VH-VL binders against ABC transporter G family member 3 (ABCG3). Designs and how they scored, part 3

Target 1, 243 residues: ABC transporter G family member 3 (ABCG3), of Arabidopsis thaliana (Mouse-ear cress) (q9zuu9r114to356)
Amino acid sequence: IAWKDLTVTMKGKRKYSDKVVKSSNGYAFPGTMTVIMGPAKSGKSTLLRALAGRLPPSAKMYGEVFVNGSKSHMPYGSYGFVERETQLIGSLTVREFLYYSALLQLPGFLFQKRSVVEDAIQAMSLSDYANKLIGGHCYMKGLRSGERRRVSIARELVMRPHILFIDEPLYHLDSVSALLMMVTLKKLASMGCTLVFTIYQSSTEVFGLFDRICLLSNGNTLFFGETLACLQHFSNAGFPCPI

## First folded at step 1 (VH-VL)

Design c12 (framework fv_necitumumab)
Fold by ESMFold2-Fast, scan of step 1:
Structure c12 (fold): chain C 243 residues (1-243), chain A 124 residues (1-124), chain B 107 residues (1-107)
Amino acid sequence: as target 1 above (243 residues)
Amino acid sequence: QVQLQESGPGLVKPSQTLSLTCTVSGGSISSGDYYWSWIRQPPGKGLEWIGYIYYSGSTDYNPSLKSRVTMSVDTSKNQFSLKVNSVTAADTAVYYCARETDFWSGSHDAFDIWGQGTLVTVSS
Amino acid sequence: EIVMTQSPATLSLSPGERATLSCRASQSVSSYLAWYQQKPGQAPRLLIYDASNRATGIPARFSGSGSGTDFTLTISSLEPEDFAVYYCQQYNNWPYTFGGGTKAEIK
């Protein structure tokens, strides 16, 4: 996936249209993790949604987004998008929830859908939780936040997307769960998935797992490039890379 | 004062490619505050938006034209162009180029400046 | 695409009279609606943008109102130069679409 001069405007209640993302240029390679970083309202979620074709009706997008092949060669299920906050069905087990998602979204025979579900469970390190209730409904015991977040990502994986967009995969996770999530995503990328996701802030340990970084502030790109190049860029400017 | 002027052939044969150029004077096309559009009007009918281009080369086209349209920009000449492939009598119209405002400087999405228009007749 | 319907198709009035032109969208376009004036042999001229804001150089007798699906262009007292075709245009949704036009002619 690549993008050129991508600008996104949001129509306000006033005469002026606000540019939320300003002339963004970038790309993400198959099998790599590309991270869009920045504070709240830096435009990172808007850029992510623009790349995934999920902008709200109030937004206008200018510029180009290139994905392997034409739009006619991007069939159903080729992209996955994981919202920052995802609704899960607490009365179902992890396996049941993913199987239900596969039944609603995938064509084909039941045995094929079961195989895809098992693959998603393994990919997200959910094997130990597969038969446990998701929970979260009035006194029903269930999964913790880290496991719930991995279930949300696993739901998109049943579609076997080539590109997976994730909005804040570390949202509401403790440090241990966050590290496990990042290690899991790094392994998923190594299996051929193109990952593009947003992060508010990163530790040094987590930062080292990224292949490419896009740093945003108030819609402007402060840096885009390889993780090591980011460190060199800010070092040469006399500042440490903001992590 | 910014002005737009269309140029191109007044007569095009069926099945050929219609090619038009809009020259911008009195202002720079290399501005992030503006988009540049083509709009056409068949004789006795209303207006139809064809597409826009940003100075970076980014474009969007009206889906009703069935992918027959290509726009390009030449910032060194302060011009942008329109090509319509495989023309038929239905493509006979006055073609206008126009400026669209949408950003920082008191913007709206309306077309604030228009060229005079150029009549293109598709006939053998 | 959003369909824009203008009524009436033709409006016959005398100078000094009030003109009211209607524009209806097939679905909500919020306030993202413009009005243009076109005289024979000339390019359209922007009159109103964002439903109610008058463009630079446009006389105070022109006013726009409305939101959602129903919009009105009002000319409080017609001058001879106001007899022309008027078009509405929505820019809330892509592709941009225009109304069929209303022709204001001398009675």
Scores: ipSAE 0.000, ipTM 0.400, lowest interface PAE 17.9, mean pLDDT 79

Design c13 (framework fv_necitumumab)
Fold by ESMFold2-Fast, scan of step 1:
Structure c13 (fold): chain C 243 residues (1-243), chain A 126 residues (1-126), chain B 107 residues (1-107)
Amino acid sequence: as target 1 above (243 residues)
Amino acid sequence: QVQLQESGPGLVKPSQTLSLTCTVSGGSISSGGYYWSWIRQPPGKGLEWIGYIYYSGSTDYNPSLKSRVTMSVDTSKNQFSLKVNSVTAADTAVYYCARAPEYDILTGWSDAFDIWGQGTLVTVSS
Amino acid sequence: EIVMTQSPATLSLSPGERATLSCRASQSVSSYLAWYQQKPGQAPRLLIYDASNRATGIPARFSGSGSGTDFTLTISSLEPEDFAVYYCQQRSDYPFTFGGGTKAEIK
């Protein structure tokens, strides 16, 4: 996926439309992780939603988005989008939750739906948790935050999207859970998935795992490119790359 | 410069709904960049986080309060509110509203609670 | 939920002494830990964020350390105004949880 001169405006509450993303240019490739980073109000979630075709009705988008080198027609099922906060059913096991999700979302025979669920469980490293209750409901013992986040991503994987947009996959995860999540996402990307996600906060170790970075501030792109190139760019500007 | 001020009833009867409002001054909720929380403290006890709301209306609540809690935001009045249903004596506490900035990679801001209201005592009594 | 345990519950010291307060998490919270000071009748005040960073306006005598599950708040030399209750808080996962508090009191 690629985008050129992408500008997003939101209607202001009082008077004027606000430009939230300003003339963004970038790309993401299969087998790689492209990360949109930036401070609060940088436009990172808005850019992610614009690329995924999930802007609210009050938003206006200008510029071009290209998929496979052609202007985007958004065919159904081409993209997966994982919200920053996902509701799970705590009384179900991981496998049950994914299976019921597949029953609601997928056409085809029951054995095909079971196969897709098992593939999603394997892809997100959930095999050891497949028969465990999701929990978090009425004080039921259940999954930890990292496992719950992987279940949320696995739910989107049952549709077998080629491009997966994730809003804050590391949201409020501890350092161990965040590292395990990143290893899992890197494995998922290596299987041919194009991953694009937003990050509010990252450790030095996690930062080193990213393939490409789009760094935003106040809607403006400060940098777009490979992780090593980001370090060089900021060194040349007279200050260190933010990590 | 930013200040938070709680307002609401000091006394609520058991089984009724407790309603509290936090008014933000010196800054705008609609500008984003922060999550807005309610935290309570029963007399002589420690702190308990109740929930947060973003300017967009997105919320997350402490599971210990189950379905009894609802938060809402009114960006036109620059306020956010808390409702606690079916209150009991265990809900007697000082209620604080608080602000936490979203992480900022350039400045290193933490999403810790950097600004608090002065607190309002709510007593649940017949 | 992540359970935060503070020790000791009460710390009795004289002005000028060093205070060391401990906070332990039931699972790793990385460095996503904050410390707050609360004086009687007042709202909590942020002292330390991300385990070791002093908040704006906080005196240099306050310092934080630790990562993972074990954290420490140190006050190098107690001033009379430092006798208060101190709370640690993890922000690694929802729900956010606070420790039970450590009360620093004059001997």
Scores: ipSAE 0.000, ipTM 0.410, lowest interface PAE 18.8, mean pLDDT 79

Design c14 (framework fv_necitumumab)
Fold by ESMFold2-Fast, scan of step 1:
Structure c14 (fold): chain C 243 residues (1-243), chain A 127 residues (1-127), chain B 107 residues (1-107)
Amino acid sequence: as target 1 above (243 residues)
Amino acid sequence: QVQLQESGPGLVKPSQTLSLTCTVSGGSISSGDYYWSWIRQPPGKGLEWIGYIYYSGSTDYNPSLKSRVTMSVDTSKNQFSLKVNSVTAADTAVYYCARDSGEYFDWSPHYYGMDVWGQGTLVTVSS
Amino acid sequence: EIVMTQSPATLSLSPGERATLSCRASQSVSSYLAWYQQKPGQAPRLLIYDASNRATGIPARFSGSGSGTDFTLTISSLEPEDFAVYYCQQYGSSPLTFGGGTKAEIK
């Protein structure tokens, strides 16, 4: 996926159009992790949703988005999108929840749907949790935040998307869970999935795992390129990388 | 305009559970645009963040309190609650509930930080 | 946890004077910093978010600046109603942490 001069405006609380994303340029290569990073209110989520074709009708997008060489529109459902917060069904096991999702989303026979569920469980390192209740209630012990986040991603994987957009995969995760999540996503990308996701902030360990970074501040792109190039860019300017 | 109101007992005995509820009016707690936080302030001291809850039930707690704290949300009553177990005199404080803005697509300018606060409720831990 | 240090602890000024309040983070919080005003017996009131953006209804005399580890709240000309305790708060990482506060009092 690639985008050029992408500008997104939104109707604000006041009666005006606010440029939330300003002339963004970037691309994501197949099988790599491209990260949109920046402070709060930098436009990270807006850019992510613009690329995924999930902007509401009240938003206007200018510029070009290229998917497989074609301009403009990414159809809903052709690519995976994982929200920052997702609601799971606590009374189901991981396998049951993913199977339910496959039943609703995929055509074909029951045995084919079971196969894609098992693939998603393996891809997200959920084998040890497959028969555990998702939970989330006082009377029902369930998964921890890290496992729940991986289940949310696995739900999208049953559709076998070639591009997966994730809004803050590390959100609500402790440092150990965040590192495990990043290792899991790195492995997923190595298996051919193109990952584009937002990060509020990252540790040095997590930062080192990114292939490409789009650094945003107040809708403006401060940097776009490979992780090492980001470090060199700010070092050459006499400043440390602002991450 | 959104308003928050704390309620609960003003006196709790040591070793018991402190239980507080925050009622949200003028807006829905089921909005994905906001997190709902508890903050406390011991007499004459500064502010301490306790934790937050999202309408889905997702929580994050201050590690210093995590073993003793539970938050819950009741979307049907437009309320969220705080429980602190095994209280001591160190838990004596004014407890505030607050709305914390997150980055989300509601297509309105959201102010980050805690933009709406309850008036606070004093909880004294004493025998 | 990120420790927030505010200075000075107390600031004694007269109405009409400029107030400058400092807030330092023990590690970088980028621009994820808010400022609050608290008057005796009242809940804190959000003044500034994302280091430099004024919250709705906040007078233009309040301004914030800084990034990384060093932040400043400036009140260009103190009004009588501005004498209060001011807190900075980072939201760059969990747990969310507040500074110890700066009390602005009438000289």
Scores: ipSAE 0.000, ipTM 0.408, lowest interface PAE 17.1, mean pLDDT 78

Design d02 (framework fv_daxdilimab)
Fold by ESMFold2-Fast, scan of step 1:
Parts: structure tokens; sequence; C-alpha cells
Structure d02 (fold): chain C 243 residues (1-243), chain A 122 residues (1-122), chain B 110 residues (1-110)
């Protein structure tokens, strides 16, 4: 996926449009992890949604998005999008939840749907949790935040997307769960999935797993390129890379 | 203009439960979370937990796990915090505050309710 | 939850600058750029003064500034004024996906 001069405006308070993303340029290669980083109000979630074709009705987009050489939005079913916060069904087990998701979204036979569910469980390292109740209430023993986040991502993997957009995969995760999540996502990318996701900030260990970084501040792109090039860019300017 | 309106003061006996409400206005309720923070008389601030107004997901302080429940009602843009098995050391002013939201906003506690005094007498 | 370490009190004269420290660990202040500062006047709810280490909400005086070095965040109030007399609390996100507060610092304007 690639984008050129991508600008996103949102309706402002007084009947005018505010530019949330300003002339963004970038690309993500198959099998790699491209990270959109930045503080609050940097435009990272808006850019992610623009690339995925999931902007709210109040938004207007200018510029070009290219998928497999075509100027257009991705066709239905070719990508997955994982919201920052997702609703899960606490009364179902992980396997049941993913299976029902497959039943609702996939057109294939039952044996094929079981196969994609098991593949998603393996891909997100959920095998030990597959028969556990999702839960979600303080008083009901269920999955913790890290496992719930993995279930949310696994739900989208059931569609076997070529591109997976994730809004804050580390949201509400402790440092150990965050590192394990990133290792899981790195392995997923190595199996051919193109990952594009947003992160507020990262540890040194997590930062080292990224292939490319798009660094945003107040809608503006401060840097786009490979992880090592980002470190060199800010080092040459006399400042550390803001991670 | 963002406003968080909390329910009135409560007086409870030890062992009882209290449920405090926080009604939001002036913003899209489901785009933000609500944190609950308490302050015992003459003491500092203590974070109790957080709830997403988007999906109802919660995260509670370990000290209060098993005694606190946070819920939302999106139809009335209202968050609730219920604390059970009250002890005298639960006497405090309980605040709701707008917290980390979904989307692009990551402003913890940018707007606060006026507080609800809960007194537990023994 | 472990509270962050703040001095109990800091005092200064009008027009001077004061700094309040907030010390944590690598699992909170040192690990994340989610440090906030709150001002609380007697009988009132806290007010957000600084978020994400150094950002000011609209309406907060530019006399208030925030910074961080390693495990210690700092709030600096320049041009100290009588209305700045209040309790100040730092807060940080933690590796457990929770929030912790400092013990609070009482600022006295002499």
Amino acid sequence: as target 1 above (243 residues)
Amino acid sequence: QVQLQQSGAEVKKPGASVKVSCKASGYTFTSYGISWVRQAPGQGLEWMGWISAYNGNTNYAQKLQGRVTMTIDTSTSTAYMELRSLRSDDTAVYYCARDLGSYEWELPFDYWGRGTLVTVSS
Amino acid sequence: QSALTQPASVSGSPGQSITISCTGTSSDVGGYNYVSWYQQHPGKAPKLMIYEVSNRPSGVSNRFSGSKSGNTASLTISGLQAEDEADYYCSSYTSSSTWVFGGGTKVTVL
C-alpha cells in the first residue's frame, strides 16, 4: 500500500474543516511492519483510518491511495481493521467467538471456517486460551487485557486479510504483554501479512521490531522511512529519535 | 463545553454498597473513557479504575478488585461506579474524570466532575 | 498502587520560579511519556495543568512548563503568583496499564 499527498479534514466547531492529516506520503511493503507514531492529536489514527477506507462521515480525504498499483480503496474482505477498543462476548470461549465470527463473515463451508479459526488461534498465540471464557467482568475469571487484545486481532485474521490495520495494538498492555504482542505481530508479518498500525510510544526492544516508521506531529510528517534511518535522521539533527 | 455531573452525597453503614453516577455532556460520550479517582479527607488522589464508554471494557486498581464495578449507559451518556463491602476507610470524595479515549485523544483526566462525598460511618 | 515521590511542600516569592519533582521508576515515569500534572485548590476538583510531560491545555498559563529526565518528571512555575498557591499532583501511566499519582506538593507563595 502507498499514499501520496494524503490530506484529511474533519468538520470543525464553526462549520469549517480542520486539517487533521497534512500532505502525508508513505508506503508499506508486503510482509513488513509499518508503524505510525505520534502523540495525541498527531493524526495517526486518522491516517490509519484513511488508508483503510474507514473515515467517519464528517471527514474528507484528498490525495491518492494505491493498493497493488491501483488508485482506489481496498476491495471488501482484502484487509482487516482492529479498533483501539473492541467489544467481545464474555459468555463465549475464544474458539466459539472466533468460530461465530467466521460463520457471520465467511462464505465458505464449515470445515474451511474451522480451519481459518484454528489458524487465527495459532497465529495470535491463543492455543492455551482457546477453550477459556472470554469474560470481561471483574468478578468473572476470564482473559486478561493482553489475551483479549489478541482475540480482537484474531477475529480480523479469520478473514485472511492481506493487509491488517491495527489501531494501538499495545493499548492497555503491560510491558511484558506488549513485547510478546509485538513478537507475535512480527511473526505474523513474516508469514506474508502487511501490518500497518499506530503506536503512541515504544520501548527500545519494541522499536527494534519495526521495519518502517511514519512519525507524525500535529498532522505533519516529521519522518518517514526505515527504523535505522529514523535513528540516523534525528541523531544528525542533534536529537534522539522520539520513541 | 465539557461537563461531568455527579450524583449527590451519600452516607452509608459499613458493609453496605454505594453507586455513584457521572453524567457527561458537551462531547461525544463514546469517544472517551471515564476514570474514577477518590480522595480521602486530607489525603492525596487515588486512582480506582477506568471504563471505556466505547465498549464497556474496564480496568480496576488491584487494591479494589473484587469490590468495585464500573458500568456505562450510552443512551443517557452516564457512567456508574459501584463500591461494595464499604469500610470506614472508604470515606472519601469520589471523582469521575474524562480519560484516555479511542481515536486520537490521549488526555488523561482532562475534565473532572465536582466530586461525590461518600461517608461510611461505623 | 505505589505512589510517585514528590516533595511535601515548595515555597517561593512572587515573581520567582519554583520546580516540583516527581520521581518514579522505569515502569511508570521512566517508561512512558504519559505524565500529567494537576492543580487542586482547597474544596475544588483537580484541574489538568500539563499532560504528556510538557503539553498545556488551552487556557493554562505559559508560566507552567513540564519536563522529564529518566525516572523524574518536573513541573516548573515561572513568575510565581498568589493564585498559584495550591496542591500539585503528578500522575503517570504504568506498565500494568493503570494510573498512579504522586503524594502531592503544597505550593506556598510567600
Scores: ipSAE 0.000, ipTM 0.404, lowest interface PAE 15.0, mean pLDDT 79

Design d03 (framework fv_daxdilimab)
Fold by ESMFold2-Fast, scan of step 1:
Structure d03 (fold): chain C 243 residues (1-243), chain A 125 residues (1-125), chain B 110 residues (1-110)
Amino acid sequence: as target 1 above (243 residues)
Amino acid sequence: QVQLQQSGAEVKKPGASVKVSCKASGYTFTSYGISWVRQAPGQGLEWMGWISAYNGNTNYAQKLQGRVTMTIDTSTSTAYMELRSLRSDDTAVYYCARVEYYDSSGYPLDAFDIWGRGTLVTVSS
Amino acid sequence: QSALTQPASVSGSPGQSITISCTGTSSDVGGYNYVSWYQQHPGKAPKLMIYDVSNRPSGVSNRFSGSKSGNTASLTISGLQAEDEADYYCSSYAGSNTLVFGGGTKVTVL
């Protein structure tokens, strides 16, 4: 996926159009993890939604998005989008929830849908949790935040998307769960998936795992390129790279 | 049996900081989160944020970002809430409360089943 | 200021039923099934009465019930008793690991 001169305006609190993303240029390749990083209100979630075609009707987008060499008319099911917060059905097991998703979204026979569900479970390292209740309701502890986030991603994987957009996959995860998530996402990308996600802050260890970084501040792109190039760019300019 | 015991009342000057403690007993401390809620005199309840007793993950109300810090001490089963740069409108009773769904880390934050008795913090010059 | 709208006061006679509304938006009450209700007597900490819209904790009278329609949640107290006189607050999950409270409703038993 690539984008050129992408600008997004949204209605502000004062009912004027605010430029939330300003002339963004970038690209992401199959097999790589491209990260949109920046503080709160930097425009990272808006840029992610613009790339995925999920802007609200009140937003206006200018510029071009190219997917596999063509302009941005993506057919349903060709990409996945994972919200920062996803409603799960706590009374279902992980396998039941994913199978339910497959029944609603996929054509074909039941045995085919079972296969897709098992593939998603394996891809997200959920095998040990497949028969556990998701929980989170009625005084139910259920799955931990890391497992719940992986279930949310697995739900989108049932559709076998070529591009996966994830809004803050590490949101409120402990360091161990965050590392497991990063290892899981890196393996997923290595299987040919184009992975684009947002992140608010990163540890030094996690930062080193990213292939490409789009660094945003107040809608402006401070840097776009490979992780190592980011360090060189800011060092050469006399400023440290804001990790 | 299950209890949250809070520290005593505090009187602070504008610009000072206050740190309120909340000691848990009667349950496995690391299996639940602690949420903080305040109530100004004659006003309603206002959510301030929560902390997981398992991993120390926090989330704060946007209005209080940069002024509040929540921490835990698992060896004493105690949660702490520190509020800095105090103003007169920070005068309130501060409550800690138990959040059962800590493992879901905010998916969703809902029920506060056990509450502390409250700590009155008065900010006056 | 509260994010969720509750009436300032509701009154009833002993034995009657009263209902307290809690109105939000599609980003809180309307978007999630995670509404709680709390009872607060003067000088005391709040007590959980209802969680997840309609579930009642152990030890809470079956006279208390909860429901939700669209962006409005409701707490109903049947067989009103003198001890029910208190302030009642609703709360709702509001996304992004955040929570919002209603402004509170003073229940007076006539």
Scores: ipSAE 0.000, ipTM 0.386, lowest interface PAE 20.5, mean pLDDT 78

